VH-VL binders against Uncharacterized protein B0228.1. Designs and how they scored, part 14

Target 1, 207 residues: Uncharacterized protein B0228.1, of Caenorhabditis elegans (q09220)
Amino acid sequence: AVVTPSIENHKMENASVTISKVPISHRPRGFTAGSDSKKLAVQRFKLLISDFLSDAQLSKSIDVAAVGMHKGKSMDDILDDVYTRLRRTLSTKQISELAKAQKGLVEDLDEKSAKLVKARVKRMIVYSFDPAAEQIHKYATRPSMAFALIAETINERFVGSVKDLIRDVLTPKEYDIFRKHYHPHIFKLDNIGNNTEAVRTTTHETF
Below, E stands for the ipSAE of ESMFold2; O stands for the ipSAE of OpenDDE; V2 stands for 0.75 times the mean of E and O plus 0.25 times the DockQ between their complexes.

## First folded at step 7 (VH-VL; framework fv_masavibart)

Design Z5 (from X2 with heavy chain R104W, light chain N33K; at its last look DockQ between E and O 0.03; V2 from the best seeds 0.00; counts 0 for: pae E 13.1 > 2, off the site)
Fold by ESMFold2, look of step 7:
Structure Z5 (fold): chain C 207 residues (1-207), chain A 121 residues (1-121), chain B 110 residues (1-110)
Amino acid sequence: as target 1 above (207 residues)
Amino acid sequence: QVQLVESGGGVVQPGRSLRLSCAASGFTFSKYWMYWVRQAPGKGLEWVAVIRYDGSNKYYADSVKGRFTISRDNSKNTLYLQMNSLRTEDTAVYYCARGSEYYWSDAFDIWGQGTLVTVSS
Amino acid sequence: QSALTQPASVSGSPGQSITISCTGTSSDVGGYKYVSWYQQHPGKAPKLMIYEVSKRPSGVSNRFSGSKSGNTASLTISGLQSEDEADYYCSSYTEYSTLVFGGGTKLTVL
């Protein structure tokens, strides 16, 4: 019955932190067409981002995103399309868990601040994924390349950089409260593997 | 008045070359992905080639790859198909078709009336 | 392997509904892929009737509807009229940005 709030009708906010973009791979390694690339994207999403959603819910969400990116829709519109479709498929238990997380966030931050925290998180996701969406539209000459590029985008380094940006655009208290109510069940905020302190530069080695 | 008009068809011997043109009018040609589709006499439709609205990407059916080249001149609102090393199997009516505006196309809303290419010895 | 299979012919009486099938695979018709339908009268260029599975372009009668389930797309023509007698082609796309057409279905109005 309760749906996840969006930033619909929200004024655009400027992030106080300026961070260099993290590059995305221009071509998939070991390119795999169609269904295999989507399965990889689902697997990586569950590992790095969230296992809150079922495989079927994720598969459909990735379909919506891939079509939107291939067609050249903005990342904001793509996320709205995904939310619109996804929320219709949520179980009663999933809705209850989202409502509990939202209630906790509001109780600890008040309603206005809770909305702003979630809007800033969404904006960092949009900011980080816009270059990938642009590449998918410009260079995805086959329908399966949209899935392949999405799967390549969802990797430890890139996802870790997005998580670091989310931490940087919230105050320490805002972050701790958001983490308390959403991590790890709804949204994984810890990085897997090596600790990532900065994403502004990377030493590149070629063999 | 949106129109596509193909020209350049004719009768040629196998191994020869032919260049088709498609003149566009009534719409902003440079915004649209453009396609060539052919139909052998009494047969079904077969996709031949596609070109991105700015000319940067080109793709071909396996049956023509390496022999045919699609191109466009956006200043002249004209689509081209250069057909080299023609075979009898290339005999068909060739249609140009309009795809989507800026977006990768999965539908063709405007078609020309076609130009006949006959390859025979 | 991605051939789109259509029945070679279908027939119906005026006023009835008929359905033309277009069966592919998960790599073309199935899943997230869009399907289009074209009508072609003898000696004329094809005309787009349905795009994005079920959408009609301006000027196409609402007697034409499209749907998809699994690896099969369907074009339904209700209130069949003599003018509907034509060849009908489905189309989809594949992993390599390759457009593919079905073999075509000749619709006869009895």
Scores: ipSAE 0.005, ipTM 0.479, lowest interface PAE 13.1, mean pLDDT 80
Fold by OpenDDE, look of step 7:
Structure Z5 (fold): chain C 207 residues (1-207), chain A 121 residues (1-121), chain B 110 residues (1-110)
Amino acid sequence: as target 1 above (207 residues)
Amino acid sequence: QVQLVESGGGVVQPGRSLRLSCAASGFTFSKYWMYWVRQAPGKGLEWVAVIRYDGSNKYYADSVKGRFTISRDNSKNTLYLQMNSLRTEDTAVYYCARGSEYYWSDAFDIWGQGTLVTVSS
Amino acid sequence: QSALTQPASVSGSPGQSITISCTGTSSDVGGYKYVSWYQQHPGKAPKLMIYEVSKRPSGVSNRFSGSKSGNTASLTISGLQSEDEADYYCSSYTEYSTLVFGGGTKLTVL
């Protein structure tokens, strides 16, 4: 009587990470929807997220995003549109740096895991911008108003929350590897003011 | 020792050009945003310009925009300020200052001793 | 560019605590955690005393502290000493990635 060991299917309880919806108290303050809002968005992006792209590249990217949001496109589609456009305008240096980062990520994680990490990061970005996109779609009467809303969305608190979210959805190893290859030259992943290099005192307890 | 040393200051006539240099030592120059700050005699501090660690981004105060150019040579650990169309109001001690590593910051932890630029007829 | 506003002068006796204020717009002080304070003695380069509102660089005395409330940042110097007599400047980033300095405050130790 060959006792077939009953493989107890441990149901991995999908811990529904209840992402507490930070109430965007966006009372529509009188959006001075001028050329200044887009500039502000560009500057905040550079300061808080990444200074990898030129002002011109970011400006055009924001144009694509603003129009997409205004039209009610999905954030996935918007990001793809932005990426498609950026690919055509990247400098040789930028392309090389991105390629290097990608190569490093693949070398450390393998191709499959690297793709998954990127996908999770993208998903978190999409998730975080969805509320803003919806608000823009509902309330922006023209693309220029979208610039102001985008600029308002890009703040320290918001960006910090996105960074934390990315950290939370990646394993510590994945995060460290991702940071190793993308921070700080492509993405600013550290929180503003947390330059506490965790001196991981590897207490090599020489046993 | 971490140090910044400015040079190139002097007396010039209005409309002339001058080039300032700042030699960096004791740290990895190519990792830091670098700044020029000036101080007119008996006046406060005024930001002039900033350049990214790789030289890809530059920003200027409105007062000098179109006239001044910030640049750097990371191979020489040197920061530059090309000043064209100088005006009497540009008279000041010019300081180079070190910003944060890779990040944009308003905190300057290292300053040079400054170089005096005097624009007079 | 809207300059940060500081009092022109502040005075105190040795051992006292004094506070220097730096007031800007929400974009200057309230919008970002990039408020720094510098000490400058006559004929010397500025020295960083506080960064990111309240962080103190290595080598700076714990008598110096920074805080922020609303659109006003404050530098507090406790246990005032004669050597603290100097000009003090606040600085911050603007929304347009420019830097602004306050007008400076002359501290006199009476």
Scores: ipSAE 0.012, ipTM 0.578, lowest interface PAE 9.2, mean pLDDT 83
ESMFold2 (binder alone), look of step 7: mean pLDDT 91; pTM 0.938

Design Z6 (from X2 with heavy chain N57K, light chain Y96K; at its last look DockQ between E and O 0.04; V2 from the best seeds 0.00; counts 0 for: pae E 15.3 > 2, off the site)
Fold by OpenDDE, look of step 7:
Structure Z6 (fold): chain C 207 residues (1-207), chain A 121 residues (1-121), chain B 110 residues (1-110)
Amino acid sequence: as target 1 above (207 residues)
Amino acid sequence: QVQLVESGGGVVQPGRSLRLSCAASGFTFSKYWMYWVRQAPGKGLEWVAVIRYDGSKKYYADSVKGRFTISRDNSKNTLYLQMNSLRTEDTAVYYCARGSEYYRSDAFDIWGQGTLVTVSS
Amino acid sequence: QSALTQPASVSGSPGQSITISCTGTSSDVGGYNYVSWYQQHPGKAPKLMIYEVSKRPSGVSNRFSGSKSGNTASLTISGLQSEDEADYYCSSYTEKSTLVFGGGTKLTVL
């Protein structure tokens, strides 16, 4: 009598991480839709998210994103569009660095797990930017207004929240490995702030 | 000056409740993860609870889970620890500590002076 | 969660270098690069000395350094001074997304 072990289907209860929609309560103040907003977005991106890309690369990426958002494209599609465009403009050095990071991630996690980690990270980014994209689609009357909204969206609180989400959806091991290979050169995953508060306190006393 | 000041400690009987407060000053309180850490007399440090900068996430040590509640009022720059169903083993100096800005790093760069909680029959 | 293992006490003479170990498992110290070290003088609150295994906060002496090998993290204090006499605690992030402390090490400067 071959006792067929009943594979108890442990229903992995999908813990629906109810990601509380951070209410973007900020009524768009009078968006001075100027050439300055895009520049600000680039600067904030470099400061808070990644300085891996050049200003020119970021500027073009923001153009793609802004237009996509304005048109109501999904953030997933927008990210894919941005990625596709960036691939054409990346330097040899940038390509090498990305390849190295990917190789390292695969070596530490294996190919399947590495893919899953990247997918989860992407999902969190998409999720986080969706509200902004929706707002832009709804209220931006022209693509230039999208730049201002993007710039406003990219702030310390928002970026911090995104980082937290990424950390929360990864296991500590996955996060540590991801950080090992991608921080800080490709993505700034740590809080920059401990060094910048020292610089801000010195400028207010001299006036 | 960056400072944390704990208050609310005292002597209580087992089964009673106590609420601790931690007043923050000298920094933007609403940007930081905040922690409670306790130390029993003559013993080591024990993590108790953590709360995100916006209060949306809370985590607890198993030893206090279901009994303690961490909260914060960013408008008052104050961190709280509601302690219910207190036990003798909860006797400790309770420290509030500042974590990282917007990001949880689990390193505490600023500590209060601590407040003593004594649970005795 | 079991506390990280530290020696109960270490001692050294002024000017010497001492090392305090912090041993955990692959689920904490060995698994992640989120080890911190704290200094605590008697009757005082702890002070952060090292974070993320080897990073030093602003204002902390360069005599303090951190490292990790396997499941063991180490705090090294070079050029030992009388003021370094204190209790030292390590901490680590865990697989359960919690924090665990070591049992503490009393450092005596002879």
Scores: ipSAE 0.014, ipTM 0.603, lowest interface PAE 7.9, mean pLDDT 84
Fold by ESMFold2, look of step 7:
Structure Z6 (fold): chain C 207 residues (1-207), chain A 121 residues (1-121), chain B 110 residues (1-110)
Amino acid sequence: as target 1 above (207 residues)
Amino acid sequence: QVQLVESGGGVVQPGRSLRLSCAASGFTFSKYWMYWVRQAPGKGLEWVAVIRYDGSKKYYADSVKGRFTISRDNSKNTLYLQMNSLRTEDTAVYYCARGSEYYRSDAFDIWGQGTLVTVSS
Amino acid sequence: QSALTQPASVSGSPGQSITISCTGTSSDVGGYNYVSWYQQHPGKAPKLMIYEVSKRPSGVSNRFSGSKSGNTASLTISGLQSEDEADYYCSSYTEKSTLVFGGGTKLTVL
């Protein structure tokens, strides 16, 4: 009798790492734990998601997130923790840039719609990353192993899926206005599909 | 018990049409990217098409683009491949394959048994 | 036939290690970490052995490992056994959001 493959990935309800099942006794052994993995996560975040934050701000945000994921906190709670810590470190210029983007969003929509757009974007981020955080909680034996799993999660295909969901949750008008004021500096909304050709045709502003 | 079962294969003449079905069971079909892969007799694997878990995105191999249409009915747990303007080069065993939940991994952990399509005069 | 190049055949003796190569371009193998390897015995559907370059699904022996350098991915099978005799295919995501397979490699265990 041929045994059919089982799908034991119901603890992960997102598109990340759904094909594998790693027992606690078979910890991932290919990870380079610690600062190298965190540096990779910072670099991938800046390439795929946002270069708005400094390396130091991102490094600390990833520390907070890794601890929260290791402890099994929900992504909602993790994002709140990261934001609380990050607020203390934003420069006057960063605060001004966020205020300008928010003002533009409100002017082109209205106050109520702007709040709803941002809430929907946050909801899609939570929805997409929550299962990855669950996997990190289950399989990372130390917070430093979470850095490697975070770096692996921040990849062009997964981040592209999150961006697609954000586009799906907004009307075309809402999306265009959000993109106008937040993309690319605060939040990169374009998918990186042709990265070889994009590198050849882009200036150094992308890197 | 996770299972994929293809049906609808057969012998058809060039230029004709055929519709393949893939019945899914034992998992939440609407969460998964689904694929068609074919294998000509004595030859290697060739990817044919992929469809997003909600049906909103579809991609095709160049060899079938414009002639084949992938679709799904999540209420019936069924994947489809509409094959129009068939050519002798389309002769193959057609496999239905399961991808990953929500995220497009392009790795196929569950395969059907395959259904043979023969395009011959 | 395909965009990815594999040797047509490889062979090894029981207990030895063998490596199968899969060479593409910067638009597929070199540009993305979405390389998979499949084992296919005669008359059977393919079985996933490696995904995302080096990850192994549950139930696949740790004798199978994957890696990538530049535009070339590799599948290594350690401790060859007679059951490993099969066809092996690599696949990769491409910049056109499509997939491409290699031509396949027949592994013979002497």
Scores: ipSAE 0.000, ipTM 0.464, lowest interface PAE 15.3, mean pLDDT 82
ESMFold2 (binder alone), look of step 7: mean pLDDT 94; pTM 0.953

## First folded at step 8 (VH-VL; framework fv_masavibart)

Design A1 (from X2 with heavy chain E101T R104W D106G; at its last look DockQ between E and O 0.02; V2 from the best seeds 0.00; counts 0 for: pae E 15.5 > 2, off the site)
Fold by OpenDDE, look of step 8:
Structure A1 (fold): chain C 207 residues (1-207), chain A 121 residues (1-121), chain B 110 residues (1-110)
Amino acid sequence: as target 1 above (207 residues)
Amino acid sequence: QVQLVESGGGVVQPGRSLRLSCAASGFTFSKYWMYWVRQAPGKGLEWVAVIRYDGSNKYYADSVKGRFTISRDNSKNTLYLQMNSLRTEDTAVYYCARGSTYYWSGAFDIWGQGTLVTVSS
Amino acid sequence: QSALTQPASVSGSPGQSITISCTGTSSDVGGYNYVSWYQQHPGKAPKLMIYEVSKRPSGVSNRFSGSKSGNTASLTISGLQSEDEADYYCSSYTEYSTLVFGGGTKLTVL
């Protein structure tokens, strides 16, 4: 009697992390619509999120996102559009770096887990930008106005919250491995303020 | 079968009003952006207006802005175009057209047969 | 808004390839990848042939293809057939939250 071990499919109860939608209550202040807002968005992106992409690449990505948001596309579709466009413009070096990061992630987590981690990260990004996208769709009268809103959205507080959310939805192991391969060159996962804690731990042991 | 059927066209005098209707069938009307496009006799296509799937957002061509109002009743699967202060240059076949789901792509994959509006004194 | 610029007419023989151009500005064709092409036969409603520059709807022949370079989009019809004789219109999304059409091109199959 070969006792086939009943693999109890532990249904991982998807803990629906009720992410409280922070109501972006700020009525878009006077949209300085134009090239300056886009530049600001690029700069803030580079500073807070990633400097992996060139200014030109980011500018074009923001164009795609702005138009997508203005038209009422889902953030998921927008991200896919941005990704599709970026794939065509990446340098050999950028491609190599991404490949290396991906390889490392897969080596440490396996292919399935790596894919799931990326998917969860994407979902958190989508979730976080959805309110901004909706506001842009409702209130932007032209795509160029979206640049200002995007720039306003990309701030230290917001980006910090997104980073925290990513951290929260990943296991500690997943996060550490993701950070190992993607931070800081591809993604800046640390909050700008937290660089002060790494310096404090080294001073206490010498005394 | 996916279908759009326009109605309400006719002959009107300048300055008068007319309301066009477009009945949709064969698809989930409430998911799609809907459009009005017109074509003057022997002329090209002209975009008139677009409305979001939930009616929350609308855009108009400059030529009709302030005079025309696009609306929809999703419970009736019907698109409307209220045309006020009609002008002779508004004479055209008016088409309703189906756009994309959930976003304004600017592409129309389904068209009605159109309804003729003639503005003549 | 000024219509996109199309040639008034183009002609070709059966089996040939023809291209119809649609020229705009950086505020429309050159600025966005939301160019569409429509075919219209006399007395008929337009039919979508290409959307988002190069995407083809279901049921449209693979003889129809779209591309864009700079401020000019192009519709190419390969293996020209008599049934392709029609008016063709391009359209583009604009930075002003509008849609603009081209003036149309009459295609004659000789």
Scores: ipSAE 0.041, ipTM 0.680, lowest interface PAE 2.7, mean pLDDT 87
Fold by ESMFold2, look of step 8:
Structure A1 (fold): chain C 207 residues (1-207), chain A 121 residues (1-121), chain B 110 residues (1-110)
Amino acid sequence: as target 1 above (207 residues)
Amino acid sequence: QVQLVESGGGVVQPGRSLRLSCAASGFTFSKYWMYWVRQAPGKGLEWVAVIRYDGSNKYYADSVKGRFTISRDNSKNTLYLQMNSLRTEDTAVYYCARGSTYYWSGAFDIWGQGTLVTVSS
Amino acid sequence: QSALTQPASVSGSPGQSITISCTGTSSDVGGYNYVSWYQQHPGKAPKLMIYEVSKRPSGVSNRFSGSKSGNTASLTISGLQSEDEADYYCSSYTEYSTLVFGGGTKLTVL
């Protein structure tokens, strides 16, 4: 999880970033909408993105996101809504672990650079999910359909593409330092198709 | 001339303690992450510990965690390894090594000659 | 403890190119760009040959090059010379904030 930071425009180096659109899979045949779809989204999120949050925290976050996407809110606003709800539910342990990761990032970079790294990561996540959110708004005429489309969006190909964009928007040193402090406990940065040990460990640790 | 010189090795019984020193010269010691790496006789290299340039962050191999303490005195340009509860498996040549000036990632461009620690009854 | 897999030995004739492999997991070699290679002659301290997968420190011959693909890093020595006969170790940063070495590869120049 990233925090919404203030972005400074003081950098002199100019670099162009190509943002690829990630396609949305259609709903699986025979899949019923509703609670089964939300459970699938939670399972896929934990497998591909992060198992830092509890099932209850993820379920609530997906509810907030689904409502926002259904209503056509921007991804920036949706993430702010999710974070507002989520932060009230974080345990002291979770807060401490996030603070430790931030401290490590600041120690290995500096406070200004650490904020810029996190802002760029968030920006890539927002940009990658915008097309999916627009499709969910257009085609999820009922709240239960939003859960199914969210679950289908969270797949190996899509999540892998987002991770590739994150790697590409950071310098090699920035990426390696971000990974050092956030991977895998807070944010999984490996693609599942290329991570035999992490996949084995994750499948053995599922509740 | 950039140089690292280890000292303090010797023969010690299991369960005892030993303190290694590494004297640095020819570079600004206080800007560098510093490491201990060991090599058992006839065996390969094993990373032991790393310490940040200001002494604030320390990381250890699982095999020594809780028993060994890395430290430094930047005013004396000296790196230390306090080894407690020594085991026969700790028998090795211990090298100090210079890392980078920014973050630690395990690249060591300057190595000492090593000091032998033998743990036996 | 060796967490990265290297061949125990490799050999080549003068002038040939040889490659030494270093296989880890997505938790180390596959997940990070912090792979290093060290050369160690008998009775001597190791010498850094390659860092950050493919970078050479000053004073290391351009005959030494490094790369990785997936979970496997490679050290390539071109134009093999008798002085290259040594033990070679890879190392990698891990997701657990540790550093691991390979078991070492003895290079013999025939």
Scores: ipSAE 0.000, ipTM 0.439, lowest interface PAE 15.5, mean pLDDT 81
ESMFold2 (binder alone), look of step 8: mean pLDDT 93; pTM 0.944

Design A2 (from X2 with heavy chain R52W; at its last look DockQ between E and O 0.02; V2 from the best seeds 0.00; counts 0 for: pae E 16.8 > 2, off the site)
Fold by OpenDDE, look of step 8:
Structure A2 (fold): chain C 207 residues (1-207), chain A 121 residues (1-121), chain B 110 residues (1-110)
Amino acid sequence: as target 1 above (207 residues)
Amino acid sequence: QVQLVESGGGVVQPGRSLRLSCAASGFTFSKYWMYWVRQAPGKGLEWVAVIWYDGSNKYYADSVKGRFTISRDNSKNTLYLQMNSLRTEDTAVYYCARGSEYYRSDAFDIWGQGTLVTVSS
Amino acid sequence: QSALTQPASVSGSPGQSITISCTGTSSDVGGYNYVSWYQQHPGKAPKLMIYEVSKRPSGVSNRFSGSKSGNTASLTISGLQSEDEADYYCSSYTEYSTLVFGGGTKLTVL
């Protein structure tokens, strides 16, 4: 009597991480539609997300994103559009750096796992910007008004939340490897506020 | 078959009003951005207006802003253009055009045959 | 809104390649990748030939291609045929969430 081991299909309960839609309650203040909002968006992006791209590259990327959002494109498509445009404008140095990061990621994870990690990161970014994109689509009367909303969206709290989300969806090993190759030059993955705690732990041991 | 059919064109005096209709068939009308484009006799194309798939948002060319109103009845698969305070320069063939179901592409893959509006004293 | 600038007319012989230009500003053609091209035969409705600068709708011949450089978009028709004789219009999305057309180009096949 060959006891066929009943492979208990452990139904991995897809823990639907109900990411509580933070109600962006703030009625967009008067969208000062202008060159200033775009500049602010560029600055905040560089400060909080990545300084890998030039101001000109970021400005153009924001243009693509703003118009895409206004038109109601999916964030996935928008990111692809941005990527497509950037590929044409990247310097040799930037291309080399990205290639190096990718190579490192693949070496540490393998090609399949590296692709999955990138896909998960992209999904988190898409998910995080979807509310802003929807608001822009519904309420922005001009693409230029999207700049203000984008600038407002790119803040420490929001970016911190996105970083945390990325951390949460990756395994610790995947995250560490991703960070190893992409932080800080391509992506700033550390939250600005967490650098203050590292300094506090060193002072207590000297008493 | 996917089709748009305009109606309601005719001859009117300046200052009068006219309402155009565009009947859609062969596709899910309520999913698409819809447009009006006009062409004066012997002239080029001029964009007139766009309406969101749910009618929630509308945009107009400056030349018709405040005078024309784009609307839609998704239950009837019909697009409308209410034209008030008509001017001689509004004389044109008016086309109904379909945009995209996914986003505001501002590229029109389906056109009606057009309806002629003549504004003359 | 100022119309996009197109040549009034272009001509070519069968089998040749011709290019129609559409020049705008940074607020339209130069600012966005939402340029479309339409073909219109006399007494007919326009037909979409190219959208988003270079994308071709289903059913449109691969002889039609689109590109953009700076504030100028271009429609190229390769292997010119007699049936290509028509008016061609470019359009572009604008910073005001409006659409603007070019003045049109008459293509004659010689």
Scores: ipSAE 0.721, ipTM 0.880, lowest interface PAE 0.7, mean pLDDT 89
Fold by ESMFold2, look of step 8:
Structure A2 (fold): chain C 207 residues (1-207), chain A 121 residues (1-121), chain B 110 residues (1-110)
Amino acid sequence: as target 1 above (207 residues)
Amino acid sequence: QVQLVESGGGVVQPGRSLRLSCAASGFTFSKYWMYWVRQAPGKGLEWVAVIWYDGSNKYYADSVKGRFTISRDNSKNTLYLQMNSLRTEDTAVYYCARGSEYYRSDAFDIWGQGTLVTVSS
Amino acid sequence: QSALTQPASVSGSPGQSITISCTGTSSDVGGYNYVSWYQQHPGKAPKLMIYEVSKRPSGVSNRFSGSKSGNTASLTISGLQSEDEADYYCSSYTEYSTLVFGGGTKLTVL
């Protein structure tokens, strides 16, 4: 009579993400691997994904993620580790904003649909980043290389494709409601790179 | 003009295989989840399988899991159903169907005319 | 066999209104607003009549309306016509699978 979709639907098509290596010596003049790569990852995260977290919260989250990827942990486990560290540092205001977004999602959909929407969004993030995390594990023999590879993964093309996947796993109605309550403060869902093409920053400069 | 056309049905013996195709036209195939639904003679509709717009995830009814494989080729606008180890209970008209909205849908607004599969000794 | 329960048959006279029920659970009809209804004439493919409980696709007569209360969705056909004689299926989103169909209802126009 009843079938639990999460049991049967946990399998993912084995999609691979190809990440071209960029040797550290080929970075722009003055670029230093490690700390500069982490700063770049923070800047790209804030520009493309979310400015909800402080620089300190993001920097620590990247440290936790880099350790997890170096150890070969799954993205599910890495996200759990990051959340465990972050929850201790969230301000009362940040907690309130997260609660408000969740309440709005539930009010506009219903409790079960809101739960499914968030689960599907998380699944797409995991699906998209797991192959990149595996490549980082295989190739990051130094901490500085893990930071560089994380920063390289957080780019307009890749983040845009993750946002497209999130849109794909939700109905237009579910997506519009999710966006209403989470965008842009908690989670940026629009592609913003077009508006920043004229802005000269480290994250946007090309060779 | 939006259209789905199934092919590949026929009469086969139990234990054999068939491959169904569904040719899509008149819409952006790569933005839609696609479905197979079957109907045994004189019976109701039964969902068989679904594939996400990019082929990254696939779901099956328990009755066909492990025997059937749904796939798609977005460059050819074609949906497939590979049916292995066929049983007499698989005898049905097989429909391909498109979701009613881009990306994901809870309803099927475009159906093919169906292709008959008969599994008989 | 079916997770969604529909009456096997309903009947009505031309000009009357009839209602077809579709009963599920809190895990499908009751929990989500993703109920659809399909009309199928003999030998033909199904046609979408109602989606998201109560919405009509373009080209579907306003004589067809949908609603739900609790775990039961309803399709109402007003001003019954001979062309409405067909099988009708409900479907619903469920957290256990993508969609599930009801067993179908044969509508006879007297």
Scores: ipSAE 0.000, ipTM 0.449, lowest interface PAE 16.8, mean pLDDT 80
ESMFold2 (binder alone), look of step 8: mean pLDDT 92; pTM 0.937

